# Designs tried in a protein design chat: VHH binders against Protein Ta0236. Part 6

Target 1, 206 residues: Protein Ta0236, of Thermoplasma acidophilum (q9hlj2)
Amino acid sequence: MHDLIMSMAEVDISLDIGTKAVRLARAAASSYLRNEKLPDPPADPIFQEKHGVFTTINTYPGNTLRGCIGFPEPYYPLGEGIIRSSIYAATEDPRFEPMKIDEISHVTFEVSILTQPVEITVNPEDRPKAVHIGRDGLIAVYNGASGLLLPQVATEYRMNPEEFLEALCEKAGLWEGCWKYKKVKISKFQATVFGEKDPEGVVEKR

## First folded at step 1 (VHH)

Design s09 (framework vhh_sonelokimab_d1)
Fold by ESMFold2-Fast, scan of step 1:
Structure s09 (fold): chain B 206 residues (1-206), chain A 129 residues (1-129)
Amino acid sequence: as target 1 above (206 residues)
Amino acid sequence: DVQLVESGGGLVQPGGSLRLSCAASGRTFSSYAVGWFRQAPGKEREFIGAISSSGGSTYYAVSEKGRFTISRDNSKNTLYLQMNSLRPEDTAVYYCAADTRPIYYSGNYHLKSGEYDYWGQGTLVTVSS
């Protein structure tokens, strides 16, 4: 049986595919904000396969977060997931006002293509040992509440594993030390990340 | 599970207006993206538009833009479709639909793809002189 959980971490997603993903994200948000027909996904087979995905929008040149929404579970074919997550990141991130079309030339788009989340099944006290900073993103689920942090968050804020787990509890709207409670489900995933260097510019693998 | 019940359909003359309602029961309505679809006699089901869980974002099919307005009242668990300047070609059974698929982050906006997992029974709108 092919191990699909490891496929995205083991198989390099090419810069060509990553560039197509980022262009699709920008086109989807742009078309939606103009009330135009949404773009069709590229023909490459990966865009027809179900993958977790996040779209992140940052201001330029300030590089401050403008929106970030996604699907950590593989609910949609990748192309559809990019289109949906891009529109949500632009218009439905509750931390920000919805983007208007005049903003589109002043932001960069980034797409994170995710591996399938795997539950951390060790005892709670050993959860920090299961987290690799700079590689693992985290998801917490408890009693209808959920939260997710991409791998880049821990790196940007110089978090150790305990700090990352605490930030995850806060993100999920749970209590301080929530990760020490066995009934709080913690999962980890990895991401292959592609982003624009500047608006509509060169796409880089991060 | 969600139950959706449409109401407000009927006979209306060309150029007239009509407001459809969709009452939701079962789960918390405010957590779902919802939309409107229609099916004209002898034709395939057509997407009209969708509205996000918060009501902050809407997306319309190009052909209906400017004539139809989608809104929701989460306090009443109700979705609305305001239809203006109605034409004979708007004659169809109108359906409301909800997308309840799990999403781990905020922003459960549903696009024109129309993959919805819960549907109402429909309400007939006839535009005739």
Scores: ipSAE 0.014, ipTM 0.168, lowest interface PAE 7.2, mean pLDDT 81

Design s10 (framework vhh_sonelokimab_d1)
Fold by ESMFold2-Fast, scan of step 1:
Structure s10 (fold): chain B 206 residues (1-206), chain A 123 residues (1-123)
Amino acid sequence: as target 1 above (206 residues)
Amino acid sequence: DVQLVESGGGLVQPGGSLRLSCAASGRTFSKYAVGWFRQAPGKEREFIGAISWSGGSTYYAVSEKGRFTISRDNSKNTLYLQMNSLRPEDTAVYYCAADYRGSYWPTNEYDYWGQGTLVTVSS
């Protein structure tokens, strides 16, 4: 059942919406770096809904990471989250020097919109089987404690599903093996990713 | 709040080893995940590895697996980076960074940063 919900969530975010999201991200970073008024979000209802979101900036044509910041939890309406994450990816990623305006024509923008989390309802011993590495991010909630890991955490650190669930327990401040306890709520989510093929160019769904 | 101070940097010959320390001040140190980063002259800041708040999980950039080991001692309020088989290209300022909820790069921003310690690998 979770597969159906995830498929429906992906279908809900069209290339048209994704294109608007990517254009908003580029406009926000550009305006901020030029000391100009920030863009207004598009009128589409999704931009007023709270979503987790990440903006990724890569060099072009080298396709090397230049900045990546976001909000894993749905803190902001999507439009506001895109604006904030884009500015932060350009200027506040602690791995990199802040971008200067002359770089903006030499980078591509990519926006990852996180789907609404869906609870994993299988028996605890089957939870690893419900986790698809590289596709699923995870959330744990128990007695006021919570933690979230993005899908790329598992791939970057070469985790299998059980290792990913253990990392989630630790992220949430819970005990080792917390995912084996039925009352620890574990949910999964996915990212719908849209990015420029080249600077200011056509937007593709990844 | 947590304040971080790196130490243990210096000059080392190629093939040598060095252990960096990161001393933390603050009552909640044991609740912070920490990462090590470096920045070489004229290059972008690079992630090396991270360790969870409990020390139960360690994560490394692929290029650093096997040569570098991250560890922590919460009883001494100290974090470590053991560096082995050092190469001239490891010359950089090394930074310790902390995140309140056991965050992992690149998923979250790190909340607190040290001032860095210089490691020079040269004959």
Scores: ipSAE 0.000, ipTM 0.183, lowest interface PAE 11.4, mean pLDDT 81

Design s11 (framework vhh_sonelokimab_d1)
Fold by ESMFold2-Fast, scan of step 1:
Structure s11 (fold): chain B 206 residues (1-206), chain A 125 residues (1-125)
Amino acid sequence: as target 1 above (206 residues)
Amino acid sequence: DVQLVESGGGLVQPGGSLRLSCAASGFTFSSYYVGWFRQAPGKEREFIGAISRSGGSTYYAVSEKGRFTISRDNSKNTLYLQMNSLRPEDTAVYYCAAEPKWLGSYYHPSKYDYWGQGTLVTVSS
């Protein structure tokens, strides 16, 4: 059942929607840098639904990180989240100097759209079995404290499920082994990623 | 009042080792994830790795393959980077950075609140 729900969530975000998301991100950053009117989100209903979202900007052809900002929790409607995260990725990522207009044709845009979190309801000892490394991001909530780790964190740092759950406990400011306590709520979500192959080019589902 | 001050940079021969330090002040160091970044001439800023608040977990860029080790001493408010088997390609300005919430990966936001001024490491004969 849970596998089916996750598969349905993954299937819901088509390449057509992903292409519109990436085009919106590029248009938002471009318009902002040119001091022009910001684009309106596409009419598709998903752009009015609240989703976590990230915009990533990479150099081309070097493919090195140029900016990456987002909203991990579903705070904004998707369209607004894409516009805001794109502008912030281009101008307010503290790792980099703000992008100039001249750079816009030499970068690729990528948008990561997050699914709605679903609580892991198995017994605590079985929680590692419910986590799929490379697919699932995690959220922990307990007594006012919360933390979120994206799916890519576990993959990049070669974590197994137990290590990923431990990292989540630390991220949330909880104790070592917090995921073994029934009252610590743990949810999982997935990310669907769409990016340009080259500047202003074809969009691919990653 | 918030400061991160890197030290230990300099000229090193290929194959050599170097230990960088980053002294933190003006914030509760033990409550922050801290990490190292570098920027080579003509290149973008590159993530090297980060260390959790307690020091119990370390996160490295895959490209480093165990040549670099990150550690911290919360009693001294200091972050360290041990660099071994240095290559000319490691020539860069090295920065320490601090973040209260870690989102990790270069595909997702890692907004660091505080940055140091950097320390130059040159690997050459």
Scores: ipSAE 0.000, ipTM 0.177, lowest interface PAE 12.8, mean pLDDT 82

Design s12 (framework vhh_sonelokimab_d1)
Fold by ESMFold2-Fast, scan of step 1:
Structure s12 (fold): chain B 206 residues (1-206), chain A 126 residues (1-126)
Amino acid sequence: as target 1 above (206 residues)
Amino acid sequence: DVQLVESGGGLVQPGGSLRLSCAASGLTFSSYAVGWFRQAPGKEREFIGAITRSGGSTYYAVSEKGRFTISRDNSKNTLYLQMNSLRPEDTAVYYCATRPYSSGWQYTSLAEYAYWGQGTLVTVSS
């Protein structure tokens, strides 16, 4: 059952915004590979908000990974993060040779947008109830130490909420059970994924 | 031309501490995640830990957590590894390496790292 407190963490990113994000990613990589002026971010306010973001590039029609780079922490404004992650996915993924301009029409772009972190403000003993496995990523901050786990970490390792919070403490370099201490700040975030069906084609919410 | 140069290795007694440095040049250091690896005699190169571009998140091999701390100073293009409570088993050549940012679990994969230093030898005497 979906709890009201958990529903307050949900952020809807429209397909219109997602389409603009994917178009920006493609334009950034294309312009960079052509040594042309980089695109300006869309005017929508979300592109000025700091968000974690990943750009994934797959071959088409083979649908094999060609590049994937991102920023899981909300370090950059979304528009800047999309531009940077797209260029890096195309040129700086060490698993692959840098993309050449003639490849750009033979790949699809996908953008994963991470929501603004929202602090979990319930009593520490209730923190597990505020964490939705498969939806929420987590951030811990305490006395200069920090750690972040993406939502897929919990599902890939079959963690329940307490195990996920414990893994977060370990990731942050804090003590066992750190999430039980009120002064350890814990925040949650979600990811929304948009991708091209085919090169320059219709954008879908994944 | 990208270069990573490790320093700070040497001979230390068990229980001692060392601070390794890795100086980066020829790249925009703040645009790369960076990690530490080591290779002991007759063994494969293994992951020690990594730090994100901003320094906001760190990832450690479970066996080294609590004894080793990674930090970075982007203004100095330098990565650090603080090693405490050193054991004879920590004897190895220590390498720094850079990578584009990706998922946290992939930090343990050597194949994800684009540029590598030449290494600095740490010897922990019995």
Scores: ipSAE 0.000, ipTM 0.143, lowest interface PAE 12.5, mean pLDDT 82

Design u01 (framework vhh_7ubx_2)
Fold by ESMFold2-Fast, scan of step 1:
Order: structure tokens, then C-alpha cells, then sequence
Structure u01 (fold): chain B 206 residues (1-206), chain A 124 residues (1-124)
């Protein structure tokens, strides 16, 4: 018996969709560096849905970070987010010089697709029970202030769910215990990662 | 302590113009990309524009002909010039520090910081 419909916390993303996402990221960076027309997103409906997304570029075969830029919040349709994050990972990561076109064949592309944030709708006192450490990232929104923590933050700092919610309040610039207030909206999301095994090669789900 | 404070919103008639400002403090403003976002009642947040530390701009296609993002690093202020306003532009407008994580695995506490927003209402 369910008294309330449980919100779906996870969307399964196929390797076919992940492969299209990675191909789109590579095509966007390549076209931009060549001063060519940018690619159009795939027709699959997911590419028109708003999702947080990151594009990561690593050297090959050295596998060292070359660029990583993304949008943690779902402000763009996925296809647009991949195109923009890929171009920015290649040209606007402040840790690195902008990539030149001759580098494109010596790097691998990886796309991290965030699931649609799903609001945690249980009573505030039960919010910790709705958070799965190592799986869920969290977003807090209240009166224009917001904050986001990726799933790995909780595992890296060995947080339990209450500690993770407290860290989220701090990240959002809210007060200690903000997650206990019903009007502070808390949402959770997951990340699915797809990357090239080698330049232009087979895409794998990480 | 990072602070962002938006201003310049208000009631405006269709076809009108407004300039929004975002006063930033508590960080090296000139070193970060800055973003404008809006949220209409009952809708999710919508990205409008980002301006990089170097001054390059990136704008949403639906508004780029009417909205211009700019910055004044000497004043630690971000601007959004809005022209030809439509009823559909009615929303809470807020600025955000950055938009990008340099590393997926690296925590960035300031990245998701946003101001409380300034209300723009377009009605006749």
C-alpha cells in the first residue's frame, strides 16, 4: 500500500543515448575549433529535456585532465547543454590554455548526465531517510538562494544523510538546520557517466 | 563571504525596457564568469546569459536579440539590459557566481551561490 505516489529518483539512460551524447560533445568541440557549423542535437526526446551535464576531456593515452566544464543545474535542454559544456571544456577551462584543433585526435570525451532533480516531498523530519549516500546528489532552493552537492561529496567526507543535508544548507548560504524547514525545497538527483575508451572509439558506461 | 544583490526590477508595460544590476562582494569578481537566470511562477529556472571573466558572452537564443549581459569589474557589478519586454518575460531574475566546475570531482562551494533575485512583471 502506498499512501502517496513515490517520486522516481532515478532514470535509466541507455548506452545508445550515452553514445549519442559523447559523439555530440566531440562533434561540438571539433566543429567549434574548426570554425564550422555546430552539430544539431539528436532527435531522441531526452535531448530536449533539461538536465545538468558535464563534459570532461582527458589526454590520451596519458589520461590526464585537459578540460572539464558543466552545468550542475537543469537550465539547458540536454543537447544544448552538451554542446555548450563541451565547447567550454575545450576553450574556457581557466586551468588550461584553450585547445587547438590538432589536439582533438589525442583526447577522449566523457559526458556526465544528471537525472532530473526530484523534489523530496516527505515531511522534513523524514528527509534524511530519503537520501541515499553514494547515489544521491542534493539541491536546496529557498527564496532565491540555492546550493548543489554532487553524490561523491558525501562519500569523500564520510557524511551520513543528516550531515549531507547540513552541508547542503551551508553550501546554499542558508542557516544551520535549514532542511528541517518545509519551505526550503530539497531535491535529489543521480549522475550517469559515458566516455570514450580511446579517441573517437567505443563509448562505455562508466 | 560571498554576497550577490540584484536590483532594477519592477512593473513595466509590454515593449518597455529595464536594466538589472547585480552587486557582488566577498570574492575576486573579475576572475569569475557570471550568469543571469530567471524563474517564472510555477516553472523551473531558465538560463538567460553568461559572461566570462574575459568578457565573452553566451546567450539563450530565445532572448539574445532583446537581452544583453555586461559587466563592470571596477564596480564589481553585473548587468542585464532588457528591451522589447513581453508578458512572457515576467519572472524573478537572479544572478549567479560562475556556472562551471573545473573538475567533476572537485567541490566548489561558491559555484551555486545565487542572489535573492529581483522581480520583473510585464503587464499592461
Amino acid sequence: as target 1 above (206 residues)
Amino acid sequence: QVQLVESGGGLVQPGGSLRLSCAASGFTFSSYAMTWVRQAPGKGPEWIATITSGGSTMRDDSTKGRFTISRDNAKNTLYLQMTSLKPEDTALYYCAKGRYYSDWGTPRSEFDYRGPGTQVTVSS
Scores: ipSAE 0.011, ipTM 0.179, lowest interface PAE 9.1, mean pLDDT 81

Design u02 (framework vhh_7ubx_2)
Fold by ESMFold2-Fast, scan of step 1:
Structure u02 (fold): chain B 206 residues (1-206), chain A 124 residues (1-124)
Amino acid sequence: as target 1 above (206 residues)
Amino acid sequence: QVQLVESGGGLVQPGGSLRLSCAASGFTVSSNYMTWVRQAPGKGPEWIATIYSGGSTMRDDSTKGRFTISRDNAKNTLYLQMTSLKPEDTALYYCARDYGSGRYPYTKELFDYRGPGTQVTVSS
């Protein structure tokens, strides 16, 4: 039963949805910079679900970072999160000057969509077996304390599942071995990235 | 060492106002992205607002008409001004130091550090 729950938790985001997400991000930034009406989110149900999301803007053809803002937690419905993160990546990234409309044709847009967190419901002893390094990000919640680590953290620091769970406990401000305690809620999620190959061009899943 | 301590919560009547404070030590708030988050009983955390090093803010649409994030750089303190409070605003409110975004957003941790929170209860 826990294997079925883990399989159902893995949402595969199609290139079609990813393309719509990237087009929405570009449209939002473009409309905002022109002082025009913002686009409506696509009607697909995923855009009404709360998801963590980041929008990244890179120069083209130089492919250097131009802006990147997002919401690691599922604060907004995905469509609203894309619109907001795109506008903020273009205008409110404090590392850069706000973008002007004439830059819009010289940048690429990339959207990173986080899946809905799904609680790991197996016995604490089996929690390391439920974690797939390189695929799963983790969230810990206990008595108002919380922490989140993105999937790439484990890969970057060459962690095994137990080490990743220990790092999560530390990130949440909990005690060493917190993941062994049944009342500490641990959830997993995945991240899916879609970006333009060139300005307004073909969208690729990365 | 980094420390964040929230204060200003308490029991308030519907329609009332509160100002929450977040005192920072071990770092400078004006050099970092600072965020207010709340967590209601039995619910997940809900982002309220972020203030960037340059002073620009991001705010949740559902609360931006009633809640304002600000800071006092001289006091190294973050604030959340809350007006027209509703029973639905009952939650633990906490502040966090947030790195914001990065080159590869999927490699960023949620928060660099957070405070223990201050409880806000809106009841008659």
Scores: ipSAE 0.005, ipTM 0.170, lowest interface PAE 10.5, mean pLDDT 81

Design u03 (framework vhh_7ubx_2)
Fold by ESMFold2-Fast, scan of step 1:
Structure u03 (fold): chain B 206 residues (1-206), chain A 124 residues (1-124)
Amino acid sequence: as target 1 above (206 residues)
Amino acid sequence: QVQLVESGGGLVQPGGSLRLSCAASGFTFSRYAMTWVRQAPGKGPEWIATISYGGSTMRDDSTKGRFTISRDNAKNTLYLQMTSLKPEDTALYYCATESPWGYKDSYHPTLDYRGPGTQVTVSS
């Protein structure tokens, strides 16, 4: 049951698609900073499908974080999500000053594409067993409230599955132990990451 | 100064219709996704719909057959068309810009501008 859920949720994204995603992110930030027309998404069908997405910008050769913004829920077609997250990573990350156009040749772009969420359908007491720390991000939905945590949140804060589900309840504005209630819908997703090795250089799958 | 001002709420009979408007100023409206959220007394906020700057929409399954989100970038205005209203639709409705999440810390959203809301009351 668990293996079937993981197989159905997993999207096998090729390096070709990942390269197009990263090029789109770079083009979007560059065009925006130049006050030019934004790029059109690639014609590949995946760019018209709704996916969660994050763009990360790092300095080069220093490799320090310069910006990172995204949309964890699948609100946008992937192409629009990449364009939007890239512009926000460059200009609207509150941890940093907005990027200027002269910085664009001194940074690398990385795109994280999230799989479609798949509901965890086991009994509530077995939900922790369905969660793989380091692989799965989680979404909770109940009675108009929702919340999402990316896979890296669990690893960064050293959470076990029960702790991760509890953090999800808190994130959604629900009660302590919300994941034990059958009517609280819990879904899981994964992320595939592609990034530039150097500015505008070869794209690799991370 | 960033401002979002909702209008169009009021008292309506069950089965009625309303069109809510959200007038935006102080930021580049055409560059932001916009969302409608409602909150009934004693309840948490409930997301209704989001529209991207490119016009793509995502709607909550429970209301998507009755509610339609749209935007007019030339007028800096967001709309919510509501049909077949029910007593359970009674709530404060407000518009907001999207709040993208930081990658390293998904507890900290950014760009969260929202209006004061407009009251919708459905009763007979």
Scores: ipSAE 0.014, ipTM 0.243, lowest interface PAE 6.9, mean pLDDT 82

Design u04 (framework vhh_7ubx_2)
Fold by ESMFold2-Fast, scan of step 1:
Structure u04 (fold): chain B 206 residues (1-206), chain A 124 residues (1-124)
Amino acid sequence: as target 1 above (206 residues)
Amino acid sequence: QVQLVESGGGLVQPGGSLRLSCAASGFTFSDYYMTWVRQAPGKGPEWIATITRGGSTMRDDSTKGRFTISRDNAKNTLYLQMTSLKPEDTALYYCAKPSGYTYRLWDSGQFDYRGPGTQVTVSS
């Protein structure tokens, strides 16, 4: 039964699902800008599961950032999170003016889906061995305190696994070396990224 | 320097209402989304609501029927209107501003600037 629970938590996101996610993001922004009815999420079960998610919009062919809004925590069912983040990336990113409908054909949409967190169950002394820099984001939970670091944080600050775990303790407001204590729960997650190659074009997994 | 100062907390009876304010300075308030976060005794921070530059709101499902986030850009002030307060709403309430230092806005959420908070206690 444990293997089944772990498999559900670590389910790979297929290109088919990723394509549906990106199409949903584009449809949501497009419909909103046209003052039309918003799209319904796809029927696939994953769109009813809560996931962290963000939508990125880039110009094409210049490939410069045009908007990016998301939810790092799993606040919304994935479908709702994609719809909300897409509309906000297009209209409410404070770094940019709101997109107009005539821009929609000149941008690409990218959706980043955060996987369900999976607890690291090895002995504390082996926790660094369970962390893959550049792939894994981390969450710490202990006695009401929590903290989350995205996978790119470790790469950006050139951290090794032990340094990443220490940064996580600091982020959660815990003590130095908190990850060495068994009762501090540490989970890992990944980000799966899908984006359009060109406007309304083929979706690829990054 | 970014400064955020919350006010309006206090002791309130169950079913009561309260309006929290957050006075912002040291940055162009109208250019940023703003967030309300609370932390109950013995628990980690819990997101309550975000308001974007244009006034669109995102709210936690458990409170969205009772809490309303709003902003006044002319006064550099963020508000949280709370109604039908319950004992479980007892917490220190913080306003938060994103760091704004990264290209991906959500990346900077975890480096938010926060105020010292204002205590809300709901009891009879």
Scores: ipSAE 0.000, ipTM 0.184, lowest interface PAE 10.7, mean pLDDT 81

Design u05 (framework vhh_7ubx_2)
Fold by ESMFold2-Fast, scan of step 1:
Structure u05 (fold): chain B 206 residues (1-206), chain A 126 residues (1-126)
Amino acid sequence: as target 1 above (206 residues)
Amino acid sequence: QVQLVESGGGLVQPGGSLRLSCAASGFTFSSYWMTWVRQAPGKGPEWIATISSGGSTMRDDSTKGRFTISRDNAKNTLYLQMTSLKPEDTALYYCARGLTPYYSRESYKHTAFDYRGPGTQVTVSS
C-alpha cells in the first residue's frame, strides 16, 4: 500500500506547479547573485509541504552539468527547499567555481521533487524484485555512510535492479554487494522532474 | 591519508553547553562540505548539521536552534556548538567528510569514499 500511495502522490504534481517550481529556482539564484531580496514561494499548498528536492543547473546550449545540490530528506517546505537548493547549486557545488551573474542567461534550471522515502523491508535476496527501474530512486544508509541515486541514473546507464543496487553501494562508499546485508538500510522514492527547454523558456515535465 | 579526529565530548548537566571539534588532515579541508552526525546507544545514526565549503549551514529542525555548526579553514577544524543540552542529546558524535545534503546523479561513478571520525562521547545527565 505504501507503493500505491507514493505512485498516486506523483500523479498530483501538475505542469503548472512544476513551472512555478522552476521559475522559483531561477529567481532565487538570480536574486542571490545580484544581492537582491530572495523571492517568496508561491501560495499553492504544495510549497508549504515538506518534500525532498534537487535543483540541477546545466549550461546552454552545451547541456553540460554546471551545478546540482539538493535535500533528499523532506527537511524543508518545498518552496524553501527550492530556494536553498538553487542557491547552493549555483554557488556551493564543490565540483565547480561559484556562478557569476553573467552566466545566469546561459544556463537551464531543472527541479526534481521527491516523494517520502519508504524502506524496502523484504529479505535482502528479494530486494531486486522491489525495485522498479525508471520509477524508483534509491537511498542506502549504513553506519553513518549514505548514498542516493535518482531514478534517471538507472535509465541513463541501462541498469537492471541488481546493477542499480550495486551502483547505490558504490555511491554510498560501501562494499560490493552491500545490498545483500540486512543491516544496510535501503529505501526507495519517486521523483517528478521539471526543466527549462532553454534559458527562461518553456518548462517541460521530464 | 585522510583523517578526522573528534574531541570536546564529556559529561555535562542538562541545560549546559559543549563545543565539539573535529581536526581534519590529509585533504584540502576548505574544498569539502563537512557534516556532524550522532548515534545514541542502540539507535541508528542521526544527521545533525552540514556546512558547505563556502560556510552555508544546514541544520536539522529537531535541534530547534540549539546547535551551531562552523568551520575554521586556517586550522582545518570543524566545530559544533551545543547549547541547552538535554538528556536525549546523549550520543556518540562524529564528523564526516561528506556531501550531505548534497547528491548528484551525474557524479555517481565518481563518488569518493566518505570518511568519518571515530567519534566523541557526549553524556547529558544530572
Scores: ipSAE 0.014, ipTM 0.335, lowest interface PAE 7.6, mean pLDDT 82

Design u06 (framework vhh_7ubx_2)
Fold by ESMFold2-Fast, scan of step 1:
Structure u06 (fold): chain B 206 residues (1-206), chain A 122 residues (1-122)
Amino acid sequence: as target 1 above (206 residues)
Amino acid sequence: QVQLVESGGGLVQPGGSLRLSCAASGFTFSYYAMTWVRQAPGKGPEWIATITSGGRTMRDDSTKGRFTISRDNAKNTLYLQMTSLKPEDTALYYCAKDWSPYGTYREHFDYRGPGTQVTVSS
């Protein structure tokens, strides 16, 4: 069982790595907005491994969403994915105006590092039983439309699995009860989340 | 939203010149690094040159003496001036938008155009 314990430890990303990820995200957005050279990723091997990743930017002290962009699939090495997603969260989120450099000291950065999505293959009526609240994030894909909800969405709003699947349908721009339709592809993933408590402050694991 | 359209390719004799253009729309052109990439028949993509938002140019050593990248921010247009063309320059030439102003990841592009064919033959 020693090998099993070691494998579980490797899945659990340390606060030291999470702190480096969040610092990289802030440095990338800051350097980009100042038209300066972008930071290099940390030397730790995980930053060369491909992972899905999201960067979230919130106002401070208001804690209002300011930008959130990511890559649900592991297209990029983690370091590159953090740099790209951070710049896009700051400047290319279509819900918001591009961030200005004077805003950078009034926001917090959060990085979500994702596992590979695994399709839920049970019959649609059993899909709620396959969703573990507090652990699983969800992706819906249907006819060119897609939506993703991170695991913390369900916990923050105290959703049960059926409510979480309904919220996913809404997020994807699909119809109420979309998860009951066999052709709507539903996948689940896990995320390890790290965020600043306050601007440039202590990083905590969420 | 983002659109890149290349033009100016064609058949040219060895030793000839061509000027390629890339018309950009759907983003703030002046803010991003822009790149030219080519793909020869049966080969992978080859980076040619990048010009940053500030106008700094980075060029591949094998073509830097013959090819010049430039931009016109008022016209949202990227250019590649090619001189002393050789049969080995035969390729599909692509314009690409970098995700950054600096061109740090020259092999990784935010968006790529459909390309314009350049054939160097007698």
Scores: ipSAE 0.000, ipTM 0.139, lowest interface PAE 13.4, mean pLDDT 82

